# Ledger of designs, part 18: VHH binders against q3afa8

Target 1, 265 residues: q3afa8
Amino acid sequence: MDKASLGIGIFDSGVGGVTVLKELINLLPGENFYYLGDTAHVPYGSKSKEELLILGDAIIRFFLKLGVKMVVFACNTSSAITLPILKERYPVLMEGMLEPLRKNMPAKAKVGVLATEATVKSGLYQKKLMETNKFQEVYMIACPQYVPLIEKGIVSGKEVEEATREYFEPLLKEEVRDVVLGCTHYPFLTETIQKLYPKIQVIDPAAYVAREVYRKLKENKLLGENGGKVQFYVTGDEKSLKNLGSLYLGYNIDRVQKIDLEVIV
Short names: E, the ipSAE of ESMFold2; O, the ipSAE of OpenDDE; V2, 0.75 times the mean of E and O plus 0.25 times the DockQ between their complexes.

## First folded at step 4 (VHH)

Design k28 (framework vhh_7xy4_2)
Fold by ESMFold2-Fast, scan of step 4:
Structure k28 (fold): chain B 265 residues (1-265), chain A 125 residues (1-125)
Amino acid sequence: as target 1 above (265 residues)
Amino acid sequence: QLQLVESGGGLVQPGGSLRLSCAASGFTFSSYAMAWVRQPHGKGLEYIATISSSGGSTYYSDSVKGRFTISRDNAKNTLYLQMNSLKPEDTAMYYCAKGPYLFWSGYTEGEFDYKGQGTQVTVSS
């Protein structure tokens, strides 16, 4: 079978992963994509490693049934915790949010990371960045107001600007000039951040992920030529994916299929 | 090997002041965020103040904001807590804590990877 004609699976616990999907569609227009939002099991941040492995295993098996040559972990929690284990369990190529950024981001004396409280609490994102020896100081900022605002479609205006000033004040005091968007929802706020802080370089990991996916496919002679289709799946509520996903992608998501994951104890 | 040694605690009257010190050794002090945490008798640990590696950013719990000041001297590998307007509710064992390479606006239990022996503060007449 021509493996190059198989699709690419992308998953997240919610709508945020469409920011990664958009970069992949733009860089790889010859590919077919399957997007899965595991919305029945959100939030992932509060789950045990065992629970995340059970869900991750089920998601990989789901994509294998659809026919994929690669799976992209657009979930930061799964990228940190389960990807290193699952990539040894299955013969499909896998990539996540952390490793492409670690390998390819230029060295910086200081870097800020905007992230969910759960991601900051895990310590894994910070640990993985520090292991590179590229960064002298990594400043993790928990942004609990951001996801609720974005889920309401509030990506600009006074409320977002006030929250952004609060989160950026410590970064400015430390003279941080490079800030990583450590949550897949946060690229929705890039224009607001850039308006308030035009001298700060906003770093979207999705761009690094897309380039690493391209490199791996090219290296393995798996680049597709005749794709261009995207299919959307959820395990729970589809509303956020349909509404916010359409807004971010710049086109209507007209069909979202609800599926059940086959979990194994 | 890591060592944190707190000092400066004691008995003070309400409204009084104390300055706590923490001498750090066994790691590159200037590369890590530091915190003061406290534990009243029979209660859990409470975050009270955090300071960034450079000293440029500080955070305080609402219970001490405006009364306590955290600072550091990276040349001396020393962390300080200036405590003013002390209240009986401030009575606790105070610990110096080594943070990771993080700064944030609040405390999370996974962020401090080493805690010292502590210094007792008692606010009573």
Scores: ipSAE 0.000, ipTM 0.243, lowest interface PAE 12.8, mean pLDDT 85

Design k29 (framework vhh_7yz9_2)
Fold by ESMFold2-Fast, scan of step 4:
Structure k29 (fold): chain B 265 residues (1-265), chain A 124 residues (1-124)
Amino acid sequence: as target 1 above (265 residues)
Amino acid sequence: QWQLVESGGGLVQAGGSLRLSCTASGRTFSSYAMGWYRQTAGNEREWVATISSGGSTYYADSVKGRFTISRDNAKNTVYLQMNSLKPEDTAVYYCAAGPYLFWSGYTEGEFDYWGQGTPVTVSS
């Protein structure tokens, strides 16, 4: 079988990864995509490195059985912790959230990053951006209210706007004009952010991820031409993927297949 | 460079127990994952068990509930306590050490260190 005709696997611990999927579908309409939400094992942020590696290995083996040439880690926790390790274990191409942004974002004097409390506390995101020497000042803003609101389907209105004003206050004081969405859920709030702060340049890492996926496939002569299908899988509850995923993608997700990961513990 | 030396293999009757030991020559191995593979004649090595640097344990389905992996960082040693042994457990057992957690699908070249193996024979 022609390797270029194999699919691309994308996974996240929840619905957030559909923001990456949307960019990939738009840039690569000739590809087949398999999306997996590991909803039975949320949240990933509190899991040990060992547990994340076991889950990540099971997810890669699942995609390999479906037939993939590349796996995209649309989970920031897995991208930071397990991708560097799992990339050495399997011959398939792999990409995550941080490296494409870090490598390809233009230099800026000041940049803000909206992220989960766990991501801010880890220091890894800030450290990786600072290592590029492209950014003089990196302002990490923890947004603990965002994911719970988004998971409830609340992406606009007074409560989201109040949280957004609170989070942006320090960025405005420091005259930050470029703000990175450091969580895959946060693009769900782009319209609300732009309504409140039309002069802020919102940077979605998913666009950089999609571009890097395209570059790697092209370089390896693996670009597909006869695709155009997307298949959805979950390990647990499908409701958020079916409802919020459909909302974000702009079409109804008719079928979500529930699967069990073959975990070796 | 580290050297792994296995010991504790031998002949045992079905239902019996054996404890394998693997001692690493070298200063500090507490940051490494340690584990065991086994191989029968004509077959590839199959993963048995791994213990992480933090002490978390992982087992192949075929041995879960019967085997226990543990480590003593002061002695640079990892142990495999094998209980309720079956004839199907007959194999040469290999110790492995790597900086990352490991299980199935690894080749010899993907580990930092391998032992020479210790034979285990389980008679019926």
Scores: ipSAE 0.000, ipTM 0.099, lowest interface PAE 20.6, mean pLDDT 83

Design k30 (framework vhh_7zox_3)
Fold by ESMFold2-Fast, scan of step 4:
Structure k30 (fold): chain B 265 residues (1-265), chain A 124 residues (1-124)
Amino acid sequence: as target 1 above (265 residues)
Amino acid sequence: DVQLVESGGGLVQPGGSLRLSCVASGFTFSSYAMGWVRQAPGKGLEWVSTISSGGSTYYADSVKGRFAISRDNAKNTLYLQMNRLKPEDTAVYYCAAGPYLFWSGYTEGEFDYAGQGTQVTVSS
């Protein structure tokens, strides 16, 4: 079997990873994709490192059984915490949210990051960006209202605009012009953010992830040519993936297969 | 045998409009991200606009609201509609193709193919 014909696995704890999937589909139309939302175990942000490793290990073994040449960690928590460990345990190619952004984003004096409270509180995302020495000042902004609004399908209108003005106020005072979407749900709000702040450059890490996936596949001579299929899986509730995922991707997600993860000590 | 052939450049007065075209051959056009980069006299390359294989569009701040990028996959053709042109838009415009997105700060070595360019001059 030609390894270049194997698929690419993408996972997130929920629906947010479809923002990464959309960029991958657009850039790599010759590939087959398997998307897994680990919705039975959401939220990941409050989990211990040990629990995240157990789940991440199970997810990689699931994708290997399906037949993949690469696994994309479309979860910011798993990208920061478990990816560096799991890539040492398995020979399959792996990529996450943080390293493509760290490696390839241009240097900026000031950068803002919109993120969940858990991501901000961890300090890890800010630490990883500052370690590059590309950014003199990193402004982490917790956006607790965003995920609940997006999960309800509310991506525009008064409530989103008022929350956005509140979150951007400190960024404007510091004259920040480059703002990273540090949660995979947040690209759902890009049009609202650009409407309110047209001079701010919104940076979606998903574009960096997709380009890094392409580069790794090309370097390893693993690019697919005859793909174009996407299969969707969940461990728990499928409603968010069917409704919000369909909205974001621009087509109906008709079939979502429910699976159980095989967890090991 | 990849070719990108730009056309539509020329002399135009400030406030005028031009439509650039780029005809592609030798690769699967619909699978590629396409874009425009420009080089003004005495300056380096500046990214202008990109359209993904899926149709998502991106613009440099200097042209946002004035320029519109589009593609016709049936004709293997990329377009740039340039409105309300300014003297600062004077440059050689190059069509570029890459299997991945490209934009400001990501220009060197990012695209796989580039055309020969078409000159746009905005003056009276």
Scores: ipSAE 0.000, ipTM 0.126, lowest interface PAE 18.8, mean pLDDT 85

Design k31 (framework vhh_8h5u_2)
Fold by ESMFold2-Fast, scan of step 4:
Structure k31 (fold): chain B 265 residues (1-265), chain A 126 residues (1-126)
Amino acid sequence: as target 1 above (265 residues)
Amino acid sequence: EVQVVESGGGLVQPGGSLRLSCAASGRTFSSGSYAMGWYRQAPGNQHERVAIISSGGSTYYPDSVKGRFTISRDNAKNTGYLQMNSLKSEDTAVYYCAAGPYLFWSGYTEGEFDYWGQGTQVTVSS
């Protein structure tokens, strides 16, 4: 079989990973994509390493049965915790959220990161960025209002703007000019953030992920030419993926297949 | 290893003032890379953020203490301070100093600070 004709699997615990999917579709129009939202097991941030490995292993095996040449971890928790282990277990190419950003983002004296409370509390995101020695100061800002608002489809207006001003206040006082969107949901708010703070450079890790996927496929002579299909899967509720995913991608997601993960303990 | 130790707590009458100190080991504050904060806990209540000062010197206060409390740092002495003025009975609590390379603002009251002191009692009563 021509491996270049195989698809690319992308997964997240929810709808957020469609922000990564959109960048991939735009950069790689010749590819076929399989998107999985593990909505039956959200949130991932509070799960043990062992539980995340069981879920991650099941997801990789699911994609391998579909026929993929690469799996993209569009979940920050899985990228940090399970990707280093799972890439040793399977011959398929793998990429996550953190390494492309760490390797390719330019050095900055100050960088802000908007993230969930769980991501800030874990310390992993800040630790991984500081390990590069590219950033002297990393300001982690917990944004607990963002995911609930986005999940309700509220991506603009007074409530989002008020929350955004609150979160940006400390960054403005420190004269931070570069702000990383440390949650895959947060690109849904990019227009609102840019409207309020046009002088701040908003950095979406998804762009770095997409470029790294392209680079790896090119190096391995796996770039596809006859793709253009996207198939959607969920383990639980499909509503957010159908509604918010369609909104973000700019086309209607009519078909979402519900699947059960084959977990091995 | 970094360690922080609070001092300056005590009993004071309503309307009075106290200055809390937070002494850090090594070059924690003098390096300019660590943020610090003050938190408090009254009996039966959850921890509450009182003040944060970033590595760059920016300060943050909840409405309950704005205008009454001032956080500061002396990097040369590796010490942080909380000046408390116009004290109220509601300010009675154990006060904790926290320090670390992190700055966070919204939605997480205890924070991602790596180093916490043992606490110092502040009682506002006659």
Scores: ipSAE 0.000, ipTM 0.250, lowest interface PAE 12.8, mean pLDDT 84

Design k32 (framework vhh_nb_b201)
Fold by ESMFold2-Fast, scan of step 4:
Structure k32 (fold): chain B 265 residues (1-265), chain A 124 residues (1-124)
Amino acid sequence: as target 1 above (265 residues)
Amino acid sequence: QVQLQESGGGLVQAGGSLRLSCAASGRTFSSYAMGWYRQAPGKEREFVATISSGGSTYYADSVKGRFTISRDNAKNTVYLQMNSLKPEDTAVYYCAAGPYLFWSGYTPEEYDYWGQGTQVTVSS
């Protein structure tokens, strides 16, 4: 097979990575995509670096068997912790959530980041943004109510609006105007956030990821032309991916295949 | 890059006051958000107060109205003025520095820098 005809693998621990998938499908209609939700091992935020490397290694080997030219880490935890190590082990192109944003986001005096408690606690996200010297102040906001609400399909209405007002209160006090969605689930709430705060610029890292994937494929002469198919895989429960993924993508996910990861200790 | 050193802890009677200080070494103090956390024996570290690089303050509900956080960038120091102390305020108090804002209601984050802690004991 011609390398340009190979697919692109995308993974997350759950359904959240479909927000990255949607941007990739829109920008790269000539590509075939393989989406893997590692739902048997969710949540990733509580796992050790060693455990994440074992899982990440198994996921890359799974995609290589399917035939991919690139793997996208649509998981903030794996992007920060395991991507720098795994990209040295395999001759496949890799991209994650943090570096495209770091490289391409314009400088701002103040930036807010909405993220999970685990991402805020890790300190890696704000450290990586501060290292660029593009931002004078980075405000990390933990949003523990968001993922449970989104997983229940509650992406609008009173409950989401009340949680959003609570999380934006400190950002408004500091006069923050640019807010990064630091969790792949959070773009599900973009319409609600913009309704409540129309003057705030909401920044979705998925758009930066998609543009960087395009750039890398073009530079390596790997852009596909005859794609347009997406195949969905899970390691555990498929319900969230099938239901919430269909809702976000705007079409029915017809088939989700259950797979087992080949882990090497 | 930054080292933090707390001082001002001690034994005090209920209803009394203490002022904690956290002295920072390094060249980046003014760009950091600064905070205070506390930990009682057998309990997890809990948020007390934070101050942003811009001077905005946030407090845990349990200390709001009693404690005041402030900073002096010329002295590279953050302060916690503790008034109307209660026995349940007894804990080791830790100073923390990070490039982000935090407030009550969230699990304590791992910041770039933490101090060694200072013991506060409030007798009944």
Scores: ipSAE 0.000, ipTM 0.156, lowest interface PAE 17.9, mean pLDDT 83

## First folded at step 7 (VHH)

Design m1 (framework vhh_7yz9_2; at its last look DockQ between E and O 0.56; V2 from the best seeds 0.00; counts 0 for: pae E 7.2 > 2, unsure alone 62.0 < 65)
Fold by ESMFold2, look of step 7:
Structure m1 (fold): chain B 265 residues (1-265), chain A 125 residues (1-125)
Amino acid sequence: as target 1 above (265 residues)
Amino acid sequence: QWQLVESGGGLVQAGGSLRLSCTASGSIFSGNIMGWYRQTAGNEREWVAFITSGGSTTYADSVKGRFTISRDNAKNTVYLQMNSLKPEDTAVYYCARVGTYYYGSGSYPDAFDYWGQGTPVTVSS
């Protein structure tokens, strides 16, 4: 089988990765995609480096059995911790959430980053941004209400708007105009944020991820032209993927296959 | 490679005042968050104050109302005015370029790219 006809594997711990999938489908309509939500092992933010490497290794091997030319790490934690290690173990192309942002975002004096409490406290996201020397002032905003609301399907309305006003207050005070969505769940809130703050440039790294995937496939002469299929997999519960994922993608996710990862310790 | 230079430390009686200065290169200072930290022997550095390029300030609870951070962008200099000094303020004071300003619940991580040599402050009873 022609390497260019192989698919693209995409994984996240849950539904958040569909925000990356949407950008990939729009930019690369000729490609086949395999989406895996590792819902049996969510949350990834509470796991050790060793656990994340074991899971990442199993996920890559799963995708290789399906036939992929590339694996996209649609999880911020996995992108930071496991991608640099796993790319040395496997000859398949890989892309994650942070490197495309670092490569493609123009230098800014002030940027805000909306993130989970775990991401802010870990220091990993801010460390990776500051290593670029493109961002002179980085305002990390912990948004503890967002994921619980999103997981309940609440992405608009009074409760979300009140939380958003609280989180944006420091950014408005400092006249920050560029805000990065530092969690793959947060693109579900883009319309609400833009309604409240139309002058703020909301930056979703997913768009940059799609551009870098395109560039890597083109450079390696791996662009496909007879695809357009998406297959969905989970390791555990599928409800969030079918409900919130379908809403975000704008079509129903009808078939989701449950799989067990083959872990090697 | 890059460095910041602190000055203004010394001996002072309890209740007294000192002003610390930190001068940095324009590439370290211009457009960046600057901060002061302090370190007592045998302990990790603790943050004292941050100031953004736009002049917004934050302070540790232990120094609120007594210390004031300020900056002079034309001189690439940040200052820490320390009033009503207590023996507990005795430490080596460091300035740093701080690339992150945290909001919300939680601690303030030690996120810095550049670090000065420090200036000792001793507050006697």
Scores: ipSAE 0.014, ipTM 0.373, lowest interface PAE 7.2, mean pLDDT 83
Fold by OpenDDE, look of step 7:
Structure m1 (fold): chain B 265 residues (1-265), chain A 125 residues (1-125)
Amino acid sequence: as target 1 above (265 residues)
Amino acid sequence: QWQLVESGGGLVQAGGSLRLSCTASGSIFSGNIMGWYRQTAGNEREWVAFITSGGSTTYADSVKGRFTISRDNAKNTVYLQMNSLKPEDTAVYYCARVGTYYYGSGSYPDAFDYWGQGTPVTVSS
């Protein structure tokens, strides 16, 4: 079996990972993708390491059963907590949201990070960035209004702008000019953010992820040539994936297969 | 990498004052957010104050109005002026490189790393 013909698995706790999927599709048109939204167990931010590992194992096994050559953790929480462990457990290439950014992002004196409250409070994202010594000052900003708005399809307008102004106030005060989107939902707001703050460099980790995935596949001679298919899976409700995913990808997601990971967490 | 050395601790009576110093080795001090933490036996470390490279300061509610954090980048040193000390301020004080996050109207420091034994502060009643 030609391993290069196998697909790439992408998972997130919800629909946010479609922003990563889009970047991957754009950069890797020769690949087939399996997207899994673990909507039955969202949110991941409130789960223990043990629970996340149980889910992670099940997810990887699911992808392996489908036949994948690589698994992409399109979840910040999983990238930070479980990926370092799981990559040692399974003989499949893996990539997450943090390492590509850490590895490839240029050094900056100051950096802001927009993230969910859970991500911010965990401290893991901040620590990982600071460990690189590429950033002297890291300013994490909890953005609790963003995900609810985005899930409603509200990515522009007064509500988003007001929230954005609130969130950026401390960044502006500290003269931060580089801002990382620390949640996979947030790329939906890139245009709005740029409109409000044209001098701010918005950094989407998804772009770095896609490049790193390409690099790894190439290095391992696993680049596909006859891809272009995307299959969608969920473990729970599919509504968000169908609606928001379709909006972001620019086409209607009609087929979503519900699966059971067969885990209790 | 670099080390932090705290000094200035000691015994003081309630209502008294102390000035703590933290000197860092290395060339990256001036570009980092620095902060003070304190810890008592059996309790978790708590943040006290932090200061950005630009001089913006943030204090825990328990020390606001009494403590002042400052820094001298030329000396790679961060200071904590502690006035109107209370017995509740008794702890070992540590210096750290700090990250910070914002939630609502609140700002919160998160210690990233520190090196050193700390400096003990005892406030007697």
Scores: ipSAE 0.094, ipTM 0.558, lowest interface PAE 1.6, mean pLDDT 89
ESMFold2 (binder alone), look of step 7: mean pLDDT 76; pTM 0.776

Design m2 (framework vhh_7yz9_2; at its last look DockQ between E and O 0.24; V2 from the best seeds 0.00; counts 0 for: pae E 13.0 > 2, unsure alone 62.3 < 65)
Fold by ESMFold2, look of step 7:
Structure m2 (fold): chain B 265 residues (1-265), chain A 125 residues (1-125)
Amino acid sequence: as target 1 above (265 residues)
Amino acid sequence: QWQLVESGGGLVQAGGSLRLSCTASGSIFSGNAMGWYRQTAGNEREWVAFITSGGSTTYADSVKGRFTISRDNAKNTVYLQMNSLKPEDTAVYYCARVGIYYRGSGSYPDAFDYWGQGTPVTVSS
């Protein structure tokens, strides 16, 4: 098979990676995409490095059997912990959530990052941003109410606005004007955040990920021309992908294939 | 030479006091939250306290009421005043730079990055 006609694999532990998929579809309409939500093993944020490597290895092997030219790690934890190791094991192109943000974000004096408790506690996101020397201050804000609200389909209204005011209070106090969405679920809230704080620049790393995917494919002469298909896979429950994913993409996801990963212990 | 340097540790009797200092370069310190961790041999580092660039403070339960964190932004220095010391406070104390993070009234201080070399504190019974 012609390598440029191969698809692009995208994975996350659940529905969050759809926010990356949307940006990829918009920027690369000629490509075929395979989206895998590893819902049988969610949540990833509480798993050990060893567990994440075993799952990541199985996911890459699954995508290779489908025929991919690139794998996108649409999970901040997997991008930080497993991508550097797995790219040494497999010759397929890989891209994650952190390096595109680091590379493409312009220098700012202050930046806020909305993230999960696990991401904030790890310190990895903050460390990666500070290593760029582009930022004088990085403010990590844990947003534990967001994912439960988003999973219930609540992306606007009183409850979301109250949580958002709580999370933004320290950012406003420190006059932070640029805020990164450090969880792939949080783009569902962009309209609500912009309604409350129209002067804050909301930065979704997904757009940078799509840009870097395009650049890598172009540089390697792997851009596809006659694709446009998206196939969805889960390892367990599919309800969140069908509901939240459809809402975000703006069309119904009605065909999702359940698969078993070949896990090697 | 580390860009964060802790000092002020030493040997002290239970019930005594010490003041730890941490001086950082302006590129690390300016505008960032600072914090203290401690570590005993063979254990993970344990969060102690942090202070935002604006002066807001948070403490671990084990030190509340006994320890006070403060900062001098002009000198790029953060302090930990440690009173009513207990043998359980024996550890190597590390200074760290952090971004500010919030969740209601709680905090998640393990997101510290940039560690100094540490300053040993021994509290004898």
Scores: ipSAE 0.000, ipTM 0.166, lowest interface PAE 13.0, mean pLDDT 82
Fold by OpenDDE, look of step 7:
Structure m2 (fold): chain B 265 residues (1-265), chain A 125 residues (1-125)
Amino acid sequence: as target 1 above (265 residues)
Amino acid sequence: QWQLVESGGGLVQAGGSLRLSCTASGSIFSGNAMGWYRQTAGNEREWVAFITSGGSTTYADSVKGRFTISRDNAKNTVYLQMNSLKPEDTAVYYCARVGIYYRGSGSYPDAFDYWGQGTPVTVSS
């Protein structure tokens, strides 16, 4: 079997990873994708390292069983905590949300980062950014209202705009012009943010991830030519993936297969 | 990459005032946030004040209303005006670059990079 004909696995704790999937599909039309939403174990941000590793192992094994040539961690938490360990444990190419951005993003004097409270509190995201020496100042903005609104399908309107104004106030005060979406859900709000602040450059890490995935596949002579299929999997509820995923991808997700990772965490 | 030199420390009586200075060299000062932290004889470190490149200031509760942080970009210098000094303000004071800010709370002290040798401040009762 031609290894290049194998698919790419993408996983997230929920629907946020579809924003990464979208970018991958756009840049890599010759690839087949397996998307896994681990909705049975959401949220990941509150879990211990040990728990995340248990889940990570199960997820990687699942993808390997399906036959993948690469696994994409479309989850910031897993990218920061478990990816560095799992990449050494399994003989499959892996990529996450952090490294593509920190390696390839241009230098800026100031940068804002919109993120969940858990991401901000972990300190790992901002630490990794600062290690690049590309930024003089990083402004971490916790955005606790965003994920709940997005999960309800609210990506525009008064509530989102008000929250956005609140979150951007400190960024504007400091004349920040570049803002990173530090959560895979947040690209759902890109249009709303741009409407309010047209002079702000919104940076989606998903674009960097897609480019890095392309680079790695090319270097390893693993680029597919006859792909275009996407299979969706969930470990729990599928409603969010079907509804919000369809909305973001621009087509109806009709088939979602429920799987059991067979782990207790 | 950066060199920071603190000055202005010394012995002062309770209720007195001191003005600390920190001069930066080796990079563009105006684009960087700066701050002060202090370390006591007991080896406890705490942040004191921060000032962004834009001039926004943040203070620890323990010094709020008594201390003022400011900067002169033309001189590559950050200042800490300390008024109404108390014995509990006794510490070695360090100047450092502040790289990470958080919404509503300023910068975390663990975000400090590049700091000087410190200047000792002793407040006698």
Scores: ipSAE 0.289, ipTM 0.647, lowest interface PAE 0.9, mean pLDDT 90
ESMFold2 (binder alone), look of step 7: mean pLDDT 76; pTM 0.776

